# Ledger of designs, part 4: miniprotein binders against F-BAR domain only protein 1 (FCHO1)

Target 1, 248 residues: F-BAR domain only protein 1 (FCHO1), of Homo sapiens (Human) (o14526r1to248)
Amino acid sequence: MSYFGEHFWGEKNHGFEVLYHSVKQGPISTKELADFIRERATIEETYSKAMAKLSKLASNGTPMGTFAPLWEVFRVSSDKLALCHLELTRKLQDLIKDVLRYGEEQLKTHKKCKEEVVSTLDAVQVLSGVSQLLPKSRENYLNRCMDQERLRRESTSQKEMDKAETKTKKAAESLRRSVEKYNSARADFEQKMLDSALRFQAMEETHLRHMKALLGSYAHSVEDTHVQIGQVHEEFKQNIENVSVEML

## First folded at step 4 (miniprotein)

Design UA
Fold by ESMFold2-Fast, scan of step 4:
Structure UA (fold): chain B 248 residues (1-248), chain A 80 residues (1-80)
Amino acid sequence: as target 1 above (248 residues)
Amino acid sequence: SPDKITELKNLIRKLEDILNQAREGNPRTLWDALRKVAELEHLIIDAAEQTGDEDAIMKALDALYQAIRAVSELRDKLNG
């Protein structure tokens, strides 16, 4: 159950980089959503303006004659449709403001994330530095141990044995300090890597939840407009029925 | 390269084998074991540097750390 588990260390480091890359794409997707909604709002505004112009054609219909009441029905319906689409335009513009507000909040979270990544990279540099010093201390200790064992085998003088023992003890203490530094640096690196990976995952999940909520708001606004259009259509049918066919 | 990574893995395996044999051996064979361990550590460091592969380097460091601990344990047995 270690973070470095049974997988290759390179695979885990690659996973971290993939997650971090995905996190960095978050603000881009937020901007892309705002751009999409902005284009969609323009479509609705264009439709609204076109319907308003069409309404004028109905208003210019023959004011005297049997069809005058029907031209009025077309005018009222066209004006109401233009209004429905204009209201959707306004709702979408408000949604763009919500998307951009989320984007600003997201930038603050990303700034903190970048600072944590820099801290993790600093831990990598510390581990690298300690790792380069460790082999030299280790080699010195082994050489002192071999010398002491050789002298023991050769039945050397007590003075030479004492010198070898002192050198071995000093090398052992140096090696112990180097191992402690390596262990500490590695533990710090492993903890920071794990913490970063978990934070990246949490950030991606939070971003997806926010994007889903924003799309839900978009869908709700469109749905409300469809309901309003349906009501306008039902009124249109009733207004047609209400026109009398009896001539004076 | 893949060949260099395979070479490194084989060197690490040899190191682990020698350390395990040294743990079971008597103090008289310790000097030969320590000499062979020192040679393998040098080769492991050289091979790891030549791979340029982060995973290979980290595995080499783990093996070297275990060797350091094993030698310390063997030294303590000699002194006790």
Scores: ipSAE 0.000, ipTM 0.104, lowest interface PAE 20.7, mean pLDDT 74

Design UL2 (from UL1 with M9Q R11I L61A L74A R77A)
Fold by ESMFold2-Fast, scan of step 4:
Structure UL2 (fold): chain B 248 residues (1-248), chain A 101 residues (1-101)
Amino acid sequence: as target 1 above (248 residues)
Amino acid sequence: SPERIDELQKIIEELQRLIDELRRILEQADEGDPRTLWEALRQVADLEQLIIEAAERLDEAYKQTGNPEAILEAVEAIMRALEALYEAIRAVSDLRQRLEG
């Protein structure tokens, strides 16, 4: 049906395109995650370098007198903080490698998906074409039958009747072939649409699962660093307390 | 709406019933009895018209639903009707030839 086909294919193709567009956003979000972590790592590296410079200032503090031990406490603490943030930078750089590795795997899966999408779209076009041929072959067959009936009612030669019968049989065979092509094309279309929908759903679920795991690793690395920073601070307080004050 | 989907389903069932009846008549036609052949010819012609009318009502009904699954089911029913009509036209031609020969 021309009007039915137009409405149906538009609706099915729109749904398919929406789902496929969502799937294609996956690799983009993976790249964006890598970029975010890279910027975050730069912040940590900048802090580490700044703290190392601050440690140098503590090292150049007054070397003699009662305050000298406290400059050492600052130096040790500042060096340890710089190291904590440098280690986080390293962990984040490793995580970026994990994100990029996942991105490579994702692109391979998407390449296969794209080839299957092309196949599905081809099936849509085949079904659309066959759907339009069916009414035409039906009309032709009916016209041949009407012509044959008209000739039969007239005093027509057997030769003319045979010609009309041959034309009708050819039209009937054409109609049969059109119906068979439609049934085959429809079955192929339905199967490929179902396969595509299930694949898109699986790909989105897998992507969300991977992204959650990567974010979990990010959170864990940050948490570990915060724990280490807390330990450095506790050591700093204890080291201050351990400095003796002796007045004559 | 759910009501329109139910109406669509009823038309599909009616169409299938008509198709089944048409095929049964064609299968049961007795070539050796002219009266049976004439009765079969008349009944098939009546069923052809009813099948066409049911298919047209189905086509109009599903265009109004907007439900993709209902549309697919309706198209399948209409295709079965076209196949049955094709079989009937050929069988009717054959029956008429036998009655005149």
Scores: ipSAE 0.000, ipTM 0.145, lowest interface PAE 16.4, mean pLDDT 74

Design a10 (from U6 with E41F Q42D)
Fold by ESMFold2-Fast, scan of step 4:
Structure a10 (fold): chain B 248 residues (1-248), chain A 80 residues (1-80)
Amino acid sequence: as target 1 above (248 residues)
Amino acid sequence: SPERIQDLQRLIDELRRILEQADEGDPRTLWEALRQVADLFDLIIEAAERTGNPEAIMRALEALYEAIRAVSDLRQRLEG
């Protein structure tokens, strides 16, 4: 049982797991952003179509008279609003392409990340294995040393002393090899953990930068459209004022 | 003006022609068609806004709604 491995690596493995979990949420949030923008584009298209239908309905029912010029002003304004919202629909569809393109690049990076995670977890298992063997080889060496000392005190034959010395030397060599394997496995584990942590941090920072840029594009597209809507409304007010009340 | 209405109609006709031809295209021609449709979409919106004619604007809107549906279908074929 590796009591040492379980408690010693707990904090380092916990940090790795937390960072990796966060990294795995990246592609999910990218897909969710694309889905959000897609639904937002549908709202804009729906608004555009509704305004166009409203303009058509008013036109069909309106009798010719002194009010007809105002209905034309109203229709033109309504139709231009429909165009503004349709332009936003198109801009959002372009943005969805950018989000999906980023998502595909992100998935490629994440596939490589998964391979490195597997390698890091393999290093954890190797370290756990060698750490369990170290106490056994240490105990064996100590037992051989005690046996040799006991024989020394008991005035034993030269042949028995030689045998004990040989066993102690073999146990020492075994212990040395176990220590070397442990040190090598630990160094590999620590290096892979550090590399993984740095890569996870870099991936999270890169993802946040990309998401901020995409949201910036979204905000800019919406803002541009609101400016255009404001211009359409200003033209609407001016066109109303331009309809003459004078009949001569 | 009559010229602006005619210019808009020409763009609408070109858009519809591209969409009809795209139905029979291979993946290479489909990508080119999508690009041309996107460009015409913007030009049609701009031209429609400048006519000041409600019937012309409405015709443009109908063509653009048709294009949105067609573009969605073309993208599905390219991803398939």
Scores: ipSAE 0.217, ipTM 0.725, lowest interface PAE 4.5, mean pLDDT 82

Design a18 (from U6 with E41M M58F L61I)
Fold by ESMFold2-Fast, scan of step 4:
Structure a18 (fold): chain B 248 residues (1-248), chain A 80 residues (1-80)
Amino acid sequence: as target 1 above (248 residues)
Amino acid sequence: SPERIQDLQRLIDELRRILEQADEGDPRTLWEALRQVADLMQLIIEAAERTGNPEAIFRAIEALYEAIRAVSDLRQRLEG
C-alpha cells in the first residue's frame, strides 16, 4: 500500500480531498516560480544598465594624464561586469520559458484528473445504488425461509410446500445476484480510488522532480555568472599590475 | 459557483450529523436515519455534479463512501 493509498482509506477518509488539493497547488507554485525568476532577472538587468553608466564615467578621463591607463582598466572591467549580468538576465529569461512550458504540461495533466474525478463519482453512484438493493434482497430471502419453516411445522400440503420452496430459491438467486453486483461495484470503486491516489502521488513526485530540476538550472546559471565575475575581477587585478610605472 | 459549493457542503454536513446521531438511538430512530441518509446521498450526488468543481466533487465522494460504510454497519445492528 502506497503512502497515498493508506491516507486514502483512513478512518475519517478526508485523504482523497487533501491529496487532490495538494496536487491542485502544483500549477500555482509553477507560476510563482516563474514570477520569482522574472523579478530576479529584473535585478540583473538593472545592475547591468548601472554598470554600463559607470563605465562612461571612466571613459571621461584625460588620455594625456598619468592616470589614463588606470581609467581604461576601470572601463574594461565595468563593461565586462555589465555583460556578465546581462547574460544572466538572458539565461533567466530562457529559464522562465522552460517554467512556462512545464506549466502548460501541468494543465493537460490537470484536465485528465478532472475526467477521472467524474469517473470515480459515477462509480460511487453505482455502489450507492447496489448497496441499497443488497439488504432488501437479504430480507426477502430470510422472510421466504421463515415462511417455509412455518409451513413445515403446520404439516401443510405438498403443493403449498413446493410453492414456498420455489419462492425461496428465487429469492436466493436474487440475493446472489445482488451480492455479485455489490462486490463488482465495490471492486470497481476501490480500484478507481486506488488508481487516483497512486496517480496523485506520481503527479506530486513528478512536480517535485521538475521543480528541483528548474531550481537546479537557476543555481547553475547563477554559479556560472559568479565564476565569470571572478574571472573579470582577476583580469582587473592583472590589468592594474600590467600598467607600466614608467607610463605613470 | 460559490453558492453551489456552499449548498453541497451544507448537504454533506447534514449527512455527517445524521450519521453521528444514528449511532445512539432505538431501532425506530435508526430506520429514520437510514431513510434520511439515502435521500441525502442522492441529493449530494446531484449537487456535486452541479458544482463542476473537482475539489468539491472529491469531498462529496469521501462523504458518500463514509455513508455507504456507515449504512452497512447500522443495518447489521438493526438485523441483529
Scores: ipSAE 0.026, ipTM 0.543, lowest interface PAE 5.8, mean pLDDT 79

Design a19 (from U6 with Y65W)
Fold by ESMFold2-Fast, scan of step 4:
Structure a19 (fold): chain B 248 residues (1-248), chain A 80 residues (1-80)
Amino acid sequence: as target 1 above (248 residues)
Amino acid sequence: SPERIQDLQRLIDELRRILEQADEGDPRTLWEALRQVADLEQLIIEAAERTGNPEAIMRALEALWEAIRAVSDLRQRLEG
């Protein structure tokens, strides 16, 4: 939630580079979230398959003995638990699709962002170029002014003084144009840097909100499954109690 | 004319005021000062030219050169 505009200063664009690097990490984190959920789904699928095998073991219990009703209770409970984890696997697979869909839309937004970044970097290069040329224009104008003053002190001919004045005016015009170019390049640079900073902040905030929402969906799916598991366990306890120990 | 020289002096005084306020060590304030100094450079050059007085022009250029050095120092301070 930092205000990104505060980090752009000077002609060196280190702050811009740092913030842009952070923005570029967004799609990477989206992919990493998908990978995490995929691994989590695999754990649930593996658990489900293992519980299904355990259910078969309960089914192989003595079919005609007094203990047979308890094996049935184990079988039913194991099957229901396997199903709970299989349903979570499916929910997580659907969430992966949501994450990947977001990732695709995010890449489109980042493509437009990259175009704006190129424009901002072009402004940086223009400013740097003008900055390098400005000192020469300043030195030339100063030298012409000094020459004109020297000629005045030496009581030189009017023709030579007029010539020096013309050269000084020409140098002033050149410097004025150079300063105008610098100020225009600087204004363009500042505006584009500010626009980029605001864009980067908005993108990071939007990404964080979207990632938070996806994590919320993940948490909800897990919580819903835990509730179902609790219900299966409660049913299991009740079914045990319902098995009669009285022999008719 | 005396009036044109006074106009130039007013701009030079404004430039110095901005530079003095910029010495607060706050990056945001320093950045704003850099921007204001750059804007004033064009106005000072135009005002100096309007005086038609070589000594006034040289005084203005010296003030701008001093300001440019101060701006470079401030920029180095901001960028580290």
Scores: ipSAE 0.005, ipTM 0.373, lowest interface PAE 10.4, mean pLDDT 78

Design a25 (from U6 with S72A R75L)
Fold by ESMFold2-Fast, scan of step 4:
Structure a25 (fold): chain B 248 residues (1-248), chain A 80 residues (1-80)
Amino acid sequence: as target 1 above (248 residues)
Amino acid sequence: SPERIQDLQRLIDELRRILEQADEGDPRTLWEALRQVADLEQLIIEAAERTGNPEAIMRALEALYEAIRAVADLLQRLEG
C-alpha cells in the first residue's frame, strides 16, 4: 500500500506538489544533520579545552609536601577526561564525513528525480492542452448533428443534406482524434504520476534508513565516550587510594 | 617512559606533516589525507594515554586541537 499514491490525486496536482516538496526536504535535512553534529562536536571540543586548562590549576598546586601526589592524580585525570571529550569530537568529525558523502550521493539521485519531475510536468501540460480541446470538439459535433437533424425534419434539398452530412462526418473524425489524443495523454500522465509517487516513496524510505543509520553511529560514538569517561573515573578513584598516608 | 614520549612525538610530527601537505595539496587527495589524519589522531590518543605523563598528554591535546581545526577546514573545502 502506498500512502504517496493516495495523495497524488488531489486538486490541481496538490498531492504531487506536497510529496515532491517532502522529497526536496531530504538534502536540506542531511545538511541540517551535518550542522547539528558540527555544533555538537564544537561543544565537546570546548569542554575538552576547558578541562585541559583546568588541569593547569592542578599543575600549579603545591609541588612539595604530602599533597603533591594528589594534585598529580587530579591533573592526570583532568587531562585524560579532556582526551575522552576530544575523542568524541574526532568521532563526530568522522561522522560528518559520512554525512557529506551521503549528501553527494543524494544530490546525484535528486538530479535524476528533477529530470523525471520535468517529464511529469510536461505530461500535465499536454493533458491540460488536449483536455481543453475535447469540449470544443464535442460541442462542434453536437451542433453539426443538430443541424443535420433540423434539415432532415424540414425536408431540405439533397445538396444541403449532403453538405450537412459531410460537416458532421468531419466533426466526428475531429472528435474521435481529440478523444484518442486525450486518452493517450491521460494514460501517459497517469503512468508518470504513479512512477513519480513510487519514486518519491522509495526516496523518502531510503533517506529515513540512511538518517537512522547516521543517528545510530552518533549514538554509538556517545556511548563509547561514556564508557571511556567511566574508565577514567575508576582510574582516578584507584589513584587516590594509592597515595600513601604513611610519612617517611 | 622516554621511549613512549618519543613515539608520541613521532606521531605528532607525522600528523603535522600530513596536515601541511593537505593544506597545499590537490583537492583529489583530500579524502585520502582525511583518512590518514583520522588514523594518526587515534594513534596519538592511544600513545598519550599510555605515557601517563601530564606534559605528554597536554602536548598531544595541543596537536589534536590543531588537527580538529584543520580537518574542519578540509571538510568545508569538500562541501564546496
Scores: ipSAE 0.454, ipTM 0.841, lowest interface PAE 2.4, mean pLDDT 85

Design a26 (from U6 with R50E R59E R69E)
Fold by ESMFold2-Fast, scan of step 4:
Structure a26 (fold): chain B 248 residues (1-248), chain A 80 residues (1-80)
Amino acid sequence: as target 1 above (248 residues)
Amino acid sequence: SPERIQDLQRLIDELRRILEQADEGDPRTLWEALRQVADLEQLIIEAAEETGNPEAIMEALEALYEAIEAVSDLRQRLEG
């Protein structure tokens, strides 16, 4: 039984460890998402600042020249592009706050999960301990029964028979307690393993739904910015056409 | 006393039936057999004690040990 128990408990414990490891990766992926969005926001902020500087170059164009109205068109367009990317930066910064708020909720859930995992691992240790004691209790009880039977066949004194009977009864009581503890520990282990598996699945599904929603918000912010950039571009083309060609 | 010995024998026969029904190709059914054997172990020990007969007790424990070893061997062979 000990060899079978080791294989069985090893497989279940390995599966549990793999599932728990996957669950623990959740908060890590949340931090990684926040870091990714932060880097993306930095790119947008850098673009915005660069466009603002480029707008200044357009403003410093030859003010009294015939090309001056077109420099104004470049300045207006550059300022509007800078603003579009700055607005995206702000939206991404707000999204980072949403990711971090989710991370805080996730940590609370994971704290409870960790406490329940400790309880499950305690159940595993109890079952392992009781399982290892069973073979010795069984062997002792069998040996006492064999001794009692041998003494019966040898027509030993009543005093020696009474002693053997008492030893056998004590061994039986010890074995009974060990079996009861094993069955109780096994039932507790089975229930906790099932509860843990269902909890891990629910946590992973909830995490995936939250991450998808956060990515959806990211996608929406980017899409909105692309629409605004398109509008700025159309206005730019129209402003070029509106510049009058005057011959002095 | 004869009724107690008959009760014990029925439990031993149930133990042997559980082992015969275990699908050696399926670790889950082998695990289920081990679970049922463990549940039956407590009942067999209690029934054996109620007989007050050391010979009956020894026979019951030997059958139970053989059953546990057989399930262990089948699982190890499948896993190996």
Scores: ipSAE 0.000, ipTM 0.374, lowest interface PAE 13.3, mean pLDDT 76

Design a27 (from U6 with R28E R35E R75E)
Fold by ESMFold2-Fast, scan of step 4:
Order: sequence, then C-alpha cells, then structure tokens
Structure a27 (fold): chain B 248 residues (1-248), chain A 80 residues (1-80)
Amino acid sequence: as target 1 above (248 residues)
Amino acid sequence: SPERIQDLQRLIDELRRILEQADEGDPETLWEALEQVADLEQLIIEAAERTGNPEAIMRALEALYEAIRAVSDLEQRLEG
C-alpha cells in the first residue's frame, strides 16, 4: 500500500468488526440458553402432572381388596415422583431467573461497549482525515523551501527574500500543526483499538465463564433430582417388603 | 397430622398472595417477589412430603403447577 496509515486502518478496522460481531452474539446465546432451560422445565412439569394422575388411579383401587396395601405403596411412590420432578421444574425456573439477571448485566456492559465502538470509529475517521492532509502539508513546505533557496541563489531584493521567508515560516507552522494533529490522532486511534481488542477479549472470556457456571447449575439440579428419584425407588422396594402375605 | 396440613395450607395461601401482588408490580419489586416465590415453593414441597396425606399433597401439587405457570409468565414479561 502507498499509505501506511490507510493500510493499517483498513486491517485494524476489519479485525475490529469481526471481534465486535462475535461479542454481539453473546446476548443471543444467553437468550437461547433461557429458551432451552424453559423447554426442559416443561418436560419435567409434564412428567410431574402425569405421575399425579397415576397417583389418583392408585388411590381409586379397591380399598377392601387383598391388593389394597400394594395400591397404597404405588400411590406413595407416584406422589413422591410427582414432587421430585416438580422440584426440578422449580429449580430450572429459578435458573432461568439467574440467566435473565445475567442478561440484564450483560446489557449494561454492551451499552458501554457500543459507546466505545462509536468513539473508536470516530478516532478512525479523524486519523484517516489527518493522514491525507499531512503529505499535502509536507509537499507545500518543501515547495516553499525550494522557492526560497532559488531566490537566494538569484540575488533577489531583500524585500522579495523577506516575503519568501515569511511564506516558508507560515508553511513550517502549518506543517508542525499537521504533524501534531497526526501524532495525536494516531496515538488516540492506537489506544482505542488496543482498548477495544482487550475489552472484546475480556467480554468473551467473562461470557464463557458465566455460561459454564449456568450449565454447571443445570447439571447439579438434574443430578440432585436423579439422586432423589433413586431414594424414592429404594423406599418403594422397602415398602413392598414391609407388606406381608399374612396382612393381605 | 392436622397441624402439618394447616402449615401447608398457610404456605400455599402466602404463595398465592405474593403471586397476586407480583402481577401488578414494577420490575424491581417483581425480581424480589420471584425470589420469595422460589423459597415458598421449596417449603411447600417439603411440607407436602411431611403430611403424607394424599389430598394435601394433591392440593400442594395443584398450587405449585399454578405458581409454575405464573412464574413463567412473569419471567417472560421481564425478558420483554
């Protein structure tokens, strides 16, 4: 590329856009996680309701029949399973609440991110403008210096030499101002690009840590329910054993 | 026992009261109400198990199914 600033700007701007796009996917994945957990909770609620219905069937068994004590064993087991699966539904709803709270905090972080993106893009525009003006200022100064040198060699009047010196001095002041503006704009651009890259990386890392923690909570809730189901089944077996043939 | 059944009914009544109030609340108040609802739901499950009474357990399940639906609706409103 002919202009270093223009080439550097283009490459950094493309990288910036790619990283920012990735960051913007964060809130989408948070919402998708909430939706997934909500569907999973519905499965557990459906199971709970079905077990409650099955418990009613067991309760309607013939109360004076020889099988009556075993219907009670089925009823107790069915009620406890309905409660276990409902407890998981509740825990999953509580987890959705945590996901939504995280989403609110994520929104605040993304608002600050958006403001910084606008600031960074403004810095890109300023640097682009100053980068185009600097070569023109340098060329003008060089031309004034050459004109002054030519007049010096041609032994022109003192008045004409003074005028050429004044023009060169004004061109030098303009160039110095342009260089200062370029250095300032470049420093601001570089700082904002570095800050944005570090912020995007931190946001992605933070998001992944939060998502992992939420999935960990999901796994723990499911595991707790499996343990409780196992306990209900063990109690069921023991209750069967406690009913003797002599008592039926 | 009658005392355990009465304790369960008290928890169910409190759950319904909080849900009714939450339906009319602002978002910040709603988050607080949802936390209280989650705590009450757990207490109701535990109380229902302690009764061992089939009618009491069924009443608890029905109240909790109502709460699950209400909580889902409120969470979707907070989500926007």
Scores: ipSAE 0.453, ipTM 0.844, lowest interface PAE 2.4, mean pLDDT 85

Design a28 (from U6 with R35L E41M)
Fold by ESMFold2-Fast, scan of step 4:
Formats: sequence, structure tokens, C-alpha cells
Structure a28 (fold): chain B 248 residues (1-248), chain A 80 residues (1-80)
Amino acid sequence: as target 1 above (248 residues)
Amino acid sequence: SPERIQDLQRLIDELRRILEQADEGDPRTLWEALLQVADLMQLIIEAAERTGNPEAIMRALEALYEAIRAVSDLRQRLEG
């Protein structure tokens, strides 16, 4: 039973460690999301600045002349496109703030979780200890019973019989206490393992819901920008058509 | 529209005034500046789009790039 106990409880403890490791990856993924959005915001800012610079270059060639009204239309639409990408940069910077705020709250939740994990690990240690003692108590009791029975058959002295009876009663009481401690430790271990598993599942589900919401906000900001870009493009096409070809 | 260009310029001037005053500041002034800058950036973007004037839009973009850089610096000072 000692060999089985070591193997069985080792597997349970390993499973707990695997689940807890998964939970601990949550804050790391939150930080990675913030880093991703920060890089994405930099891309948008870079596009905005590059487009603004390109707009200036377009105006350097022929500020006065037949093509000038088209250059103005091109510049205005290019600048408005730069504004759209700058607005997305601003929205993404706000989203980073929300991600980091969630990360701070997540760390507080994880500190409380760590305290509860300590309690669960204590239960594992207690169960391990009593599991090692139970077989020895059981074997001792059986040996005392066998010795008492042997002495009874040998018709030994009353003094030796009383001594054997006392040893058997002490061994019985020790076994009873060991069984009670084992049953108590096992029940506590099983309850705490179940509670931890449910807590880890709830934490992972909550984290996934938060991450989905943050990604939803990211998607919404990008979609809103795409709509605005489309509006700038439609205005651009209309402004081209409005430039008069017939001059007097 | 000269009126729309002038309205945009007023917003840009207010933004730059707030950013200059923020450099002088304690943490309370920095926090207040960040909130005001965020609001003004949105108003400037909207006003710039309504001008239809490339020079005006470009001035707005330059002021907004300055604001993004300044906000990053101010936020780092508050978190420090």
C-alpha cells in the first residue's frame, strides 16, 4: 500500500501542478496582449506620419497650374486618411490602458489564489504522512493479536497474558486513531482538491471571457476605422468628379 | 472655410498651452493635463476633418503627433 500510495498521490499532485501552471499563464497572456496592441498602435502611427509626409511631397511639384485642383483633392484625402490612422492609434492606446488595468486586478486575484493553494498543498502533506503511518499501525495490531493467541494456546502465566492483552489494547487504540486521522486527512484532501479544480476552472473561464471582451474592443476599433476610411475614400472619388474640366 | 480653420487653430493653440503647462507640473497637474489633452485630441481630429483644407489638416496632424509623444512621456512620469 505504501508503493501504491506514493504512485497515486504523485499523479494527483502532478495534475494539480499542471492545472495551476495553466492558471499562472493568464497574467503572462494579458501582458502579451498589451505588448501586441502597443506594436499595432505603433504601426498605425507610423502609417499616419508616412502618409502625412507623402502628402507634403505631392504638393511640392506644381502648386499653381492646370493640375493644382486635383493635387489639392489628393492632399486633403491623404491627410484625412492619416487622421483616420491616428484616431486608431489613440483608441488602441486607450485599450492598452484597459488591458493593463485588468492585469493589475488579475494579479490581486492570483495572490489570493496562491494563499488557497498553500492550504491545498498542506492537505497533501498531511495525507502523505498519515498514509505512511497506517500500514505500520495495522501490522503492529495484527502482530499483537497473533502473539496473544499464541500465548493463550501455550497456557502461559497470568502475568504474561495480562501484559500481552495490554499491548494488544494499546495497538488497537493506536490503529483506531490512525484510521480516524487517515479518513479525516483523505476527506480534507479530496474536498480541497475538488475546490481547487473548480477554482482553477472558474479562473480560466473568467480570464477567457475578459480576453474575448478586450479582443472584441480591438476588433470594434479596427472596424470603426475601416468604416471611416471607406467614407474618406467615397469623399475622395466625389471630389475628383467635381473638378471641372471645362475652363473658360 | 476661414471660420472652420480659425476654430481648428483655437483648439490646437489650447492643446499646446496645456502641454507646455504640464511640463511645469506636479502629479495632480499632470493627471488633469492628460484628461484635457485626450478630450482636445478628439475635438481637433473632428475639426480638422471638417476644414477640407490640406494646410489646416497638416497643422492638426503635427499638433496631434506632438500630443501623442507628450502623453506617453507624462504617463511614464505618473507611473514612475
Scores: ipSAE 0.169, ipTM 0.680, lowest interface PAE 5.4, mean pLDDT 83

Design a29 (from U6 with W31F E41M M58F Y65F)
Fold by ESMFold2-Fast, scan of step 4:
Structure a29 (fold): chain B 248 residues (1-248), chain A 80 residues (1-80)
Amino acid sequence: as target 1 above (248 residues)
Amino acid sequence: SPERIQDLQRLIDELRRILEQADEGDPRTLFEALRQVADLMQLIIEAAERTGNPEAIFRALEALFEAIRAVSDLRQRLEG
């Protein structure tokens, strides 16, 4: 139990860095989505070109004779199917443009986020620096107080007592300023950490919503194409039925 | 003065109480507690200086350094 805790909370495992790393995965997933859609569009274009080539084979069928009207039905259906897949290719290419546009806006948001992260890290450095100076000013003040008490017990001259009192007052003011500096640096650091956490959450939520919307567009384009393919197939069946068997 | 020493002790007690409660809070309550602690540290320094009493000032310093250590520990927990 304690072993797992110590391993998990190793010195390089900062909550801030973990959250920021998660946010940085956003642009990577956007690029991966664009790459996926691009490959999918290539498949559709390849199918369209193959169907157009196949249509030529139907066109080269025997142009005279009883089977000629059925070759025409095959040609028309093949051409329309090629067009359906080419239209999907164009729709997917347009969607890639939308994904890339979102990617560009995401880069602007991430640039601002990076600048704010640098500001937060600067606040950490300031807090660390001030924290290291506090023990020195504390020790100086404590030493001045002890010296003043020692001189009081030794019944020293008034001039020496006044000098010791002045030194103690100066050390007290220095310590007071050091503590005020620490408190200010701490407050600034805490506020920037909170602001960063809220920003990271908002960025991840916004990214998920955008990715869902883009996938929705992909799904609708594919669904619309499937509907059109179904219509082409129904037309194909009707065209077959319309060929008269009375032809010799 | 006795009144100034009593006022200082009240501030020290309030500081210690807030630090005890901060240990069990969620991140939102931790942030608020740290802000209140910062305000109290400044008030304690000012009150201690006004006493002019070395023993009172020493007690204030002990409480302040205890608080600084506690705040550092809370910072490590918050940073993860």
Scores: ipSAE 0.000, ipTM 0.191, lowest interface PAE 19.9, mean pLDDT 75

Design a30 (from U6 with W31L M58W Y65W R69E)
Fold by ESMFold2-Fast, scan of step 4:
Structure a30 (fold): chain B 248 residues (1-248), chain A 80 residues (1-80)
Amino acid sequence: as target 1 above (248 residues)
Amino acid sequence: SPERIQDLQRLIDELRRILEQADEGDPRTLLEALRQVADLEQLIIEAAERTGNPEAIWRALEALWEAIEAVSDLRQRLEG
């Protein structure tokens, strides 16, 4: 989003803090996604185990009774459903590994980001320090100019006029030096602040893109499982019809 | 305030206009320019202090530094 630069500049130096805070929330959301998928995988594993247990109940049906072929149909269906949900469990566990791998790469990027943030904050401190020197240099220069103008109006000696001119020139040199230091510190500060804002925006965009891709993988795995479940159900219906009344 | 920053900018623009329009061929024009520059320097200093804005103060200091060098040249032409 194009709002990062405008927000950053609009809030003076406080925009930097707000943007950096948002960036730091990225790794937290990655961990939260992993936790969510882990709980979802547990649901699928629980279903799989329950269906396998139910399959054993079907296997305990009367083997010598007229209903025995239908118990076999329930057993086969229950086993296949257990397998479908176990496969989803494994797919989700693999996806958790992908999320955690992304999280590790994200932490490396954030470590570099933190180092650059420290550099930017150092530039802020340098600019602050130089800014404190300017008022003193300015006041000295202004006082020298005022003194020189006062002496001009009071018709003082040439020697005193020469001394005042020398003091004014020295004050001007000191002021120039302070301005040069301020300009250099300001340029460094502005460049680093801009670089930080652009980096924060890029990191947020990259994070959103990665999260969307991971959610897409999650959706695809669930969809594939729903298709397989549908196939198991159709087979179940067909197996019921295949049991002839004449066999019983 | 925005009005104080605008007032400062107007004074800086006027200072630069006077310095740019100084005519080397006319001693009366140079003398009048020196008087106007001295008046504007004082007004720019007062206006900059009134803003309390570091950006505006820096801009004023830069313009005043330019004026210091230009005034030296104008004085040399009048004395030579």
Scores: ipSAE 0.000, ipTM 0.132, lowest interface PAE 21.6, mean pLDDT 75

